# VH-VL binders against Probable pyruvoyl-dependent arginine decarboxylase (pdaD), part 1

No score or structure here was measured in a lab: all are predicted.

Target 1, 139 residues: Probable pyruvoyl-dependent arginine decarboxylase (pdaD), of Prosthecochloris aestuarii (b4s6j7)
Amino acid sequence: SIFPPQCERISVEEGLKSLSPGEITFAVMARNSTNEHGRLIASSIGVALPADESVYGYLSEHHPYGQTEEQSGEYAEDLAATMLATTLGIEFDPNKDWDEREGIYKMSGKIINSFNITQSAEGQNGLWTTVIACAVLLP
Below, numbering starts at 1 at the first letter of every chain, in headers, positions and changes, except where a header shows other numbers; Kabat numbers aren't used for antibody chains.
ipSAE, averaged over its two directions, is called F for ESMFold2-Fast, E for ESMFold2 and O for OpenDDE. V2 adds 0.75 times the mean of E and O to 0.25 times the DockQ between the complexes of E and O.
[cut] marks letters that were taken out.
The coordinates of atoms that the task and the answers printed are left out; those that the model quotes come from them. Centres of patches stay.

## First folded at step 1 (VH-VL)

Design T14
Fold by OpenDDE, look of step 4:
Structure T14 (fold): chain C 139 residues (1-139), chain A 121 residues (1-121), chain B 106 residues (1-106)
Amino acid sequence: as target 1 above (139 residues)
Amino acid sequence: QVQLVQSGAEVKKPGSSVKVSCKASGGTFSSYAMHWVRQAPGQGLEWIGAIIPIFGTAAYNQKFKGRATITADKSTSTAYMELSSLRSEDTAVYYCARGLWFGELSYFDYWGQGTLVTVSS
Amino acid sequence: QIQLTQSPSSLSASVGDRVTITCSASSSVSYMYWYQQKPGKAPKAWIYDASSLESGVPSRFSGSGSGTDYTLTISSLQPEDFATYYCQQYNSYPLTFGGGTKVEIK
């Protein structure tokens, strides 16, 4: 998904001021669920921002099983950054670890920031557990 | 519905080259990556490479050591896979398969019908 | 590259049987995908993201797993289920497939 140019990240509290019940808005959402006891689930949104403010960034979604919050978040962030890197013509080896590729992306000077929002949980026996990560785009 | 239609069967001599085409319809050609996968007779599946038509960016399995060239023509929604220096071991059914480049669905949701390439003296 | 090992390579089963196929990865993968292939036909997308069924796939199919170990299960084998199943990873390049598991009629 696209992170619009010059879009600014704001707090949830600030964002809620711009929303009203019943309003339709754009969102990128990751959702994951399990009813298996002890099963680790996560939901992640990854974000990558270009150095050029006139260029759009990217949003990614990831909802894995068996990954820690950190692992899931890094993966989502990697997806977004890699997508942006590809768009910007940054050369990289897809077989390299995220840490290495992230370094290449940053060193290129074309990607200035990347981050993720992640929620994880463990399943409860006989109950459904759901985790959600969401990016809401406000005009 | 999305359809991938591949070119017909090929019979080639060792050392020659083959170029297989895959025409996509029913979807947005440029929004997806086109992958090439082959399957030798009675064997499993092997990923050759892929291209993202919108960017013209191609990735390859290094196993082919530059013998494979994947291209795409956005104007005709057609992807191509050329394999040079053919050897008997290259005898296989070659498939094109659509997949997402990034995001939620990184699997091959649609496949061509396959193209048999036979390499023999 | 990430190697995927499927077990078993082949099995014989009867209609109504419960069938379980495993796919073991040489390193952890984020998602696993499964394909069904019948003789003379192209593979068909079957399960994505380890446990999500592709459209049109019967509910008797299920997928599970995480990290390095994934499974495809058929709760009650039907005649149309006799085929070869492949797992596939998209964690890193090159993309790789398992060796396949042929489900044959007993």
Scores: ipSAE 0.008, ipTM 0.597, lowest interface PAE 9.2, mean pLDDT 90
Fold by ESMFold2, look of step 4:
Structure T14 (fold): chain C 139 residues (1-139), chain A 121 residues (1-121), chain B 106 residues (1-106)
Amino acid sequence: as target 1 above (139 residues)
Amino acid sequence: QVQLVQSGAEVKKPGSSVKVSCKASGGTFSSYAMHWVRQAPGQGLEWIGAIIPIFGTAAYNQKFKGRATITADKSTSTAYMELSSLRSEDTAVYYCARGLWFGELSYFDYWGQGTLVTVSS
Amino acid sequence: QIQLTQSPSSLSASVGDRVTITCSASSSVSYMYWYQQKPGKAPKAWIYDASSLESGVPSRFSGSGSGTDYTLTISSLQPEDFATYYCQQYNSYPLTFGGGTKVEIK
């Protein structure tokens, strides 16, 4: 998914106060659930912001089984940043680890920031457990 | 409730500079464009420029040919407009106004009270 | 730069009259906005996206138009409608306003 140029991350509370009936919004959701005992689940949104305000940013979604909160968030962030890097024509080795590729992207000067929003949980037998991560874009 | 409060009136000599402030409260500062618009006595409205604080870059009406500098301080939710090399023709009320930067809701929904700048010798 | 030409520059009308103000753009615009300004006050948002009334604007006001030609109409002029009305485009920078239409009550 992509999002319009010139966006800023704001708090949920600030964002909710800015919404009004009929205002244009865009929402992206990652959802995951399980009823298996001990099953690790996560939902992540990765975000990559370009340095050039005229360029679209990227959002990614990831909802794995068996990944920690950190693993899931890092994967989603990596995906968003790599999609943006590809769009911007940044050269990188796809076989290198995220840590190294993150350095390359930021040293290029074309990706100013990346981050993730992740929620995780562990399932309980016979009980549905659901995790959701969302990003909402305000005008 | 969004409120824009501007600094007080200024009296300036030709050739000097003025810096007007606009403090925002009760709403989102960083992701809204802050515009500056002036109105000479008995005249219409003239757009000077704008800044979107999240990006820190500003756009200007070319009429002001590098004389205007628009900045923002996110930590204080305050925008500034500095106009240099003042002329008597720059005598006007200067307004800050808030708007979205795209879409059908990109009008100036809130305005400051105005700051009178008088340039005379 | 998109020039906006308002007509008339001023008018004088009686309470109850129908008043029409025009705004012509030098090239097609996507969004046209209208502001009301009373003497000594900052402008107020009045009509957005050509025809939508801002909250609190009386229903006797209406807006219409597309492309290059836009109008603001007051169906039955009231004493409190004494003001100057400005159109404004938000298509590209620099943003521009019409020259204003001063509405005076006879």
Scores: ipSAE 0.000, ipTM 0.495, lowest interface PAE 17.9, mean pLDDT 82

Design fA16
Fold by ESMFold2, look of step 2:
Structure fA16 (fold): chain C 139 residues (1-139), chain A 129 residues (1-129), chain B 107 residues (1-107)
Amino acid sequence: as target 1 above (139 residues)
Amino acid sequence: QVQLVESGGGLVQPGGSLRLSCAASGFTFSSYAMNWVRQAPGKGLEWVSGISGSGGSTYYADSVKGRFTISRDNSKNTLYLQMNSLRAEDTAVYYCARDRGYTVTSGSYFVRYTPFDYWGQGTLVTVSS
Amino acid sequence: DIELTQPPSVSVAPGQTARISCSGDKLGDKYVYWYQQKPGQAPVLVIYQDSKRPSGIPERFSGSNSGNTATLTISGTQAEDEADYYCQAWDSSTAVVFGGGTKLTVL
């Protein structure tokens, strides 16, 4: 997914100040569930913000089985940042590790930030366990 | 087997021009980026110029920008370096070297995939009064 | 532009481990490549993507890259390893940089 130019990350508290009851806004949600004992689940939203305020940013969703919170979050962040880097024509070696490519993206001057929102859990036998990560886009 | 053979080196006066060639064989030439790297007598390696597999992207070291032009003819499997306004400081052995290179699908940009995995044996360029 | 700094020379006894450093600001953000050059010969790739060996390169050659420093390591150094060694990185899509070179002497 993409999101409009000039967006920035804000706190939940600041975001709630700008909402009125009954407003309709855009949201991206990653969801994962299990009722299997010992099943690792995660839900992640990756975000990449361009330096050019006239350019759209990128969001990714990832909801894997068998990944840790760190693995899931980094994968989602990598995906969002790499999609933006590719769209912006940033040159990089796709075979470098994420931490190396992140440095290249930031040194390009075209991507000012990337981050992830991740929730994870381990399933319990016979009990539904659900994890959700959400990003809400405010006008 | 991969072979790269440079030619066209020689003695020229300052301000003169020379064109180097690199004949390639043993691989799909158009699938690889190509480079020129030089080495002055008794000195280290200096990258000079590079070109994408298609020839659509070219790159130059600051020391040669505006004076040297890299090109390729994929129908002849040949890489070229046109050197103009030569200076004494350009005296070196000139190597051609290949690298894999990648084309990024989005934006159609070419991403250089180093290493320089095969090198020719070099051709000597001497710039002297 | 990044500058890659190598020691001008390194000496090692046969059978010992040689370590050749290559330093540059944030070099860990880039892949590093290493080349061996013997007198009168073209360079030969010995390490690519920081730590990988091309086919035909002896297992005694290894490499690492983190932070500001990449290192070429030759374990069990042999007389035939005596050569100049160059590190190389991409500074940007428009620039390729070599280190100044290190003369390895096996004595």
Scores: ipSAE 0.000, ipTM 0.486, lowest interface PAE 20.6, mean pLDDT 83
Fold by OpenDDE, look of step 4:
Structure fA16 (fold): chain C 139 residues (1-139), chain A 129 residues (1-129), chain B 107 residues (1-107)
Amino acid sequence: as target 1 above (139 residues)
Amino acid sequence: QVQLVESGGGLVQPGGSLRLSCAASGFTFSSYAMNWVRQAPGKGLEWVSGISGSGGSTYYADSVKGRFTISRDNSKNTLYLQMNSLRAEDTAVYYCARDRGYTVTSGSYFVRYTPFDYWGQGTLVTVSS
Amino acid sequence: DIELTQPPSVSVAPGQTARISCSGDKLGDKYVYWYQQKPGQAPVLVIYQDSKRPSGIPERFSGSNSGNTATLTISGTQAEDEADYYCQAWDSSTAVVFGGGTKLTVL
């Protein structure tokens, strides 16, 4: 998904001020569910932002099983950053680990920020457990 | 506030060895790739070697491959250049230069350094019999 | 392997525009960096990514890069601009590549 140019991240509190009940808004959502006891699930949104305000960033979605919150988040962030890096023509070795690539992306000066929003949970027997991560785009 | 100070230069005979140091201050040393660039007397700039912030990746000019070794001690904020089998053509002022990024060379992939935004004053290495 | 070629010298009168070229095969497809070096001093980055100026570099310094040639332009050249100028690029095989340098003389 595309992170529109010149958009900025705001707090949920600030964002809620701009929303009304029943309002339709644009969102990128990761959703994951399980009814298996002990099964670890996660939902992650990854975000990568370019240095150039006229250029769009990227949003990624990831909903894995068996990954920790950190793992899932890093993966989503990696996806978004890698997509942006590719778009921006940053050359990199895709086989390098995320830590190294992240450094390369950011130090290139073309990608100034990346982050993720992740929620994880462990399934409970006989119950459905759902985790959601969502990026809401506000005009 | 960023400072780079080279040391270790001097006179050495052909075939000899010399170790240069670059003391860094005023920034988070481990977050930056570092490079050695040399300049022969009255000549232009020549890149010698580079090293990633972590030290995990090293790069060398063909002219020094197998003879020079770049390294760093991030706990000491120091960059090193071990120069072995020195030749007359290695005579130059050696600069350490900070890079805001780092490069990776693997197969068909090459990730570029960012510009050298800070340089030391240089240290003179003279290789002569 | 990429090779960067610069004129060995350029002369300009004070107040005039100096242009220093840096030529290389498909150089326009690469970012070019420019360094100023005054006698007895270390090089100083004056242009990065073809046309961007680091903080503290006068606005009279500008850069462009297209085709096979990058150009450092100094408008309203001043006496203090007299120096050697080096272009630099990156190559997958050679890594860091410098031009041969250009001596700018302000007459």
Scores: ipSAE 0.000, ipTM 0.602, lowest interface PAE 12.7, mean pLDDT 89

## First folded at step 4 (VH-VL)

Design Rb14r
Fold by OpenDDE, look of step 6:
Structure Rb14r (fold): chain C 139 residues (1-139), chain A 121 residues (1-121), chain B 107 residues (1-107)
Amino acid sequence: as target 1 above (139 residues)
Amino acid sequence: EVQLVQSGAEVKKPGSSVKVSCKASGGTFSSYAMHWVRQAPGQGLEWIGGIIPIFGTANYNQKFKDRATLTVDKSTSTAYMELSSLRSEDTAVYYCARGLWFGRLSYFDYWGQGTLVTVSS
Amino acid sequence: DIQMTQSPSSVSASVGDRVTITCKASQGISSYVAWYQQKPGKSPKLLIYAASSLQSGVPSRFSDSGSGTDFTLTISSLQPEDFATYFCQQYNSYPLTFGGGTKVEIK
């Protein structure tokens, strides 16, 4: 998904001021569920922002099994950053690990921010466990 | 896991120089910047400067530009901070910190244990 | 230089309390603020970066908000291990600068 140009990240609290119950909003959502006791689930949104405010950024979605919160988040972030890097013509070795590629992306000066929002949980015996991460786009 | 291990405490006389080392392990050295931040006793944090090992370029706080020298040895994944013309007010704990930079600018995700530098007559 | 004015310098709170720390930048810095926790005799620890992005391993009770010049770190429910000094830091422009710190003490 695309992070629109000149969009600004705001707090949930601030965003909620612009929302009312029953309102339809635009969102990128990651959702995952499990009913297996002890099974790790995660939902992640990755974000990458360009230095040029006239250029769009990227949003990624990831919902894995068996990954830690950190692993899931990094993967989503990597995906978003890599998509942006590709769009911006940043040269990189796709076979390099995330840490190395992240360094390359940062050194380019063309990506000014990348981050992820991740929620993880372990399944509970006899219950369904659901984790959600989402980016809500407000006009 | 990333670790930054700094050299031991130093006691120096005014007018002398000190060189502190910071050895990185557990991650890529060249892909990140290494910064130096000091903290005087009971005081806040003050940024000295940062260096990008891949480029060898350093940025300095103007306050320290004439006295601080940042260097790296990529072969040993070690960063160095040298501060000359030491004064009593330079007494502080000096930290190296790995910078996750976007463009040229960084926040610091890993820190060394700190090196106490005491300047006294 | 961008000054980061942090307030309060100290706050007394109890376990379970909501704690809010404010950092005001002398000029607009977008959302390029990081927050650190420091305990006595220890190095600073990164808590939050890039506007509400928690560092790995940081509890969800920590959150960050703000854009432009006013920023806040919030601990929704203070835990015993949270008594420490907290610092904000801007990375919008050089030189990098820190707030003066806020010591969260037990009431």
Scores: ipSAE 0.014, ipTM 0.613, lowest interface PAE 8.2, mean pLDDT 91
Fold by ESMFold2, look of step 4:
Structure Rb14r (fold): chain C 139 residues (1-139), chain A 121 residues (1-121), chain B 107 residues (1-107)
Amino acid sequence: as target 1 above (139 residues)
Amino acid sequence: EVQLVQSGAEVKKPGSSVKVSCKASGGTFSSYAMHWVRQAPGQGLEWIGGIIPIFGTANYNQKFKDRATLTVDKSTSTAYMELSSLRSEDTAVYYCARGLWFGRLSYFDYWGQGTLVTVSS
Amino acid sequence: DIQMTQSPSSVSASVGDRVTITCKASQGISSYVAWYQQKPGKSPKLLIYAASSLQSGVPSRFSDSGSGTDFTLTISSLQPEDFATYFCQQYNSYPLTFGGGTKVEIK
């Protein structure tokens, strides 16, 4: 997904004040579920923002099995940043680790921020466990 | 739940080519690399290469670089492996396998059912 | 290329036994090793990655240890469903390479 230009990150509390019941807005959701005992699940949204605020950023989603919260979030963030780097024409080796590629993206001066929103859980026998991560864009 | 479904078994003559398909469902196709691994009868596993769907960029085991071609069709969530100039020693089960597409995260969490390719006169 | 030397080639054991399988890398690979189980006529199944992280749904009787060049897979109490061939795989560098396999047979 594309992150629209001229948008600013705001708190959930501030965002809720701007919404009315029945209003339609754009959202990105990552969801994962399990009913297996001990099944590790996660849902992540990664975000990458360009230095030029008039340019689109990227959002990614990732909903793995068997990854920790850290692994899942890092992958989603990496995916968003790499999509943005490709759009911006930043040269990189896709087979290098995130640590190495993040350095290249940051040194370029074209990507100023990346982050992730991740929720994780382990399943319990006989119960459905669900994790959700969301990003909502307000008018 | 992620699922990888491969095309059916094939019998080929030496010198010909084979193209095996792998259709992914139950997850995002573009977020993961598709790798190909083969297993000759009674032998271990051998990595052929992997492809990154968004870029179409493929990395090949040097052994196969002149004969193997990996492609993807993002609109159908399908990866393809084509192996040319077939020889009898290419007789094997060919697997597609999903991995992450960045660096030292290339272990395979989901595998296709395998496609037997038999090369004989 | 990094060679993965796996031993033993086969082992015969009874239900309830502890089974240990070893992989040795020809070069240091930190902790970038994964283990797979393959039953006859089936595709491989991921068991463990990053030297000690169990894939979701894998029984806790499976464990891994080691770093650098020497790695082991342990099945603490062998069950009837555990007879299979086991492979290690390094993902430290391309080309990705596998061990030769260890066939675990239950008496």
Scores: ipSAE 0.006, ipTM 0.599, lowest interface PAE 10.4, mean pLDDT 81

Design T14r (from T14 with heavy chain E104R)
Fold by ESMFold2, look of step 6:
Structure T14r (fold): chain C 139 residues (1-139), chain A 121 residues (1-121), chain B 106 residues (1-106)
Amino acid sequence: as target 1 above (139 residues)
Amino acid sequence: QVQLVQSGAEVKKPGSSVKVSCKASGGTFSSYAMHWVRQAPGQGLEWIGAIIPIFGTAAYNQKFKGRATITADKSTSTAYMELSSLRSEDTAVYYCARGLWFGRLSYFDYWGQGTLVTVSS
Amino acid sequence: QIQLTQSPSSLSASVGDRVTITCSASSSVSYMYWYQQKPGKAPKAWIYDASSLESGVPSRFSGSGSGTDYTLTISSLQPEDFATYYCQQYNSYPLTFGGGTKVEIK
């Protein structure tokens, strides 16, 4: 997914102050669920923001089984950053780990920020457990 | 959850080519890597290569470079592996398997049922 | 390319026995994974990142190790554990597998 130029990250608290009930806006959601006892689930949204405010940023979604919150969030973040990097002409090397790739992207001067929004849970036998991560774009 | 369904068994002559398909359902296709792994009768597992559909990038085990071609069709959520210049030693069950495309988590969480390819003169 | 050597290649044990399978890498690896394969079936993800159990894997299974030496342990073998177990590594492509360890239950 792509989002408009000149977007910036704000806190949930600040965002909620800017919204009223019934207001229409865009959201990107990642959802995951399980009814298996001990099943680790996560939902992640990765975000990558370009240094050039006139360029689109990228969002990704990832909803794995068997990954920790950290693993799920890192993958989503890496995916979003790599989508932005390839759009900006920064070479993608699949043999490098995220730490190396993140360094290259940031040293390019073209990608200034990446982060993730992740929720995780462990399933309970016979009960449906659902996790949702959501990024909301304010008007 | 995720299901990978492969094309049926094939019998091929030496020197010919085979193209195996793998259709994914019940999960995300384009942002995961689709890997191809083979298993000769009574033998272990051998990685052939993978494709990252969202980027269109394929990676190959050097053993198969020049003979293997891995592609994907995002509109049908289907990956393909074509192996050319077949020899009897290529007789194996060919699996597709879903994994991550970055090194930290490059393991295969879902596997197709396998496609037996028999190369016999 | 990193070579993985599994030991033993096969073993037979009784229900309730503790079983240990080893996987040795030709050079240090950061990530080790394990798969279970039953006859006539595709492999299943079993243990990821050396020690983390895949969902649905019984707690009698455990994994450990770092660097070049990794193990899979079954604390109390059950009849349904009959299978071949493979280790798999990644530091860079190509991905490689161990030769497999066939577990037979007496």
Scores: ipSAE 0.041, ipTM 0.646, lowest interface PAE 7.6, mean pLDDT 83
Fold by OpenDDE, look of step 4:
Structure T14r (fold): chain C 139 residues (1-139), chain A 121 residues (1-121), chain B 106 residues (1-106)
Amino acid sequence: as target 1 above (139 residues)
Amino acid sequence: QVQLVQSGAEVKKPGSSVKVSCKASGGTFSSYAMHWVRQAPGQGLEWIGAIIPIFGTAAYNQKFKGRATITADKSTSTAYMELSSLRSEDTAVYYCARGLWFGRLSYFDYWGQGTLVTVSS
Amino acid sequence: QIQLTQSPSSLSASVGDRVTITCSASSSVSYMYWYQQKPGKAPKAWIYDASSLESGVPSRFSGSGSGTDYTLTISSLQPEDFATYYCQQYNSYPLTFGGGTKVEIK
């Protein structure tokens, strides 16, 4: 998904002021669910931003099993950054780990920021557990 | 080509406040973190805080106990650092520094020229 | 906070000398950065991610290290290298700097 050029991140509280019940809005959502006791689940949105404000960034979605919140988040950032790097023509070895590729992306000077929003949880016995990470885009 | 230009030197009395500006040009502004670092005469570097304009949220060194306020105006590509309840030990050169924010990676690739703030009675 | 201790705090050397500066962290850090500062000037980014040279930095400079111990080395000191060098960590907030190492002319 695309992170629109010059898009600004605002708090949920501030964003809710611009929304009304029943309103349709654009969202990138990661969702994961489990009914297995002890099963670790996560939902992550990754974001990568280019140096050029006229160029769009990228949003990624990731919903793994068996990954910590940190692992899931980093993976999502990796996805977003890699997508952006590809778009920007940054050469990299896709077989290299995130640490190395991250360095390459930074060194290029074309990608300047990345982050993630992640929620994780463990499954509860006899219940469905759902985790959601969502980026809502407001005009 | 990126340039950070800070406001001029300030002389302040104890108990007063100072607000230093840092205007960025030659590059993007909103997506980078803008950090503030100070250096007392003959001393080392001390991190005050930072803001990521696109997020609109600032982080602070707790040492300053709420005395520091960092803001940003995206429309003018200018960051601000206000320090209140000034003390003589706040006398220092204050620098703005652009920070690359890449996940866990962050360092200061460009610096302002510095603003001397002198606090004296 | 993570404390960074640089050693030595100052040193005197001659042109052509090999110079080594160390930065020791109170706890393990993922990344270390180095800056060069000359009197009356702002610091300049010098080494990032422990061992990568910033654009324009001469190849006589090198950085290494991991965990709690990092080093900046000048293989052959040149006149323009006399300055104060600072290490900086980004592992946790607050961001912190080493106390600096002043490289002076012997």
Scores: ipSAE 0.039, ipTM 0.706, lowest interface PAE 3.6, mean pLDDT 91

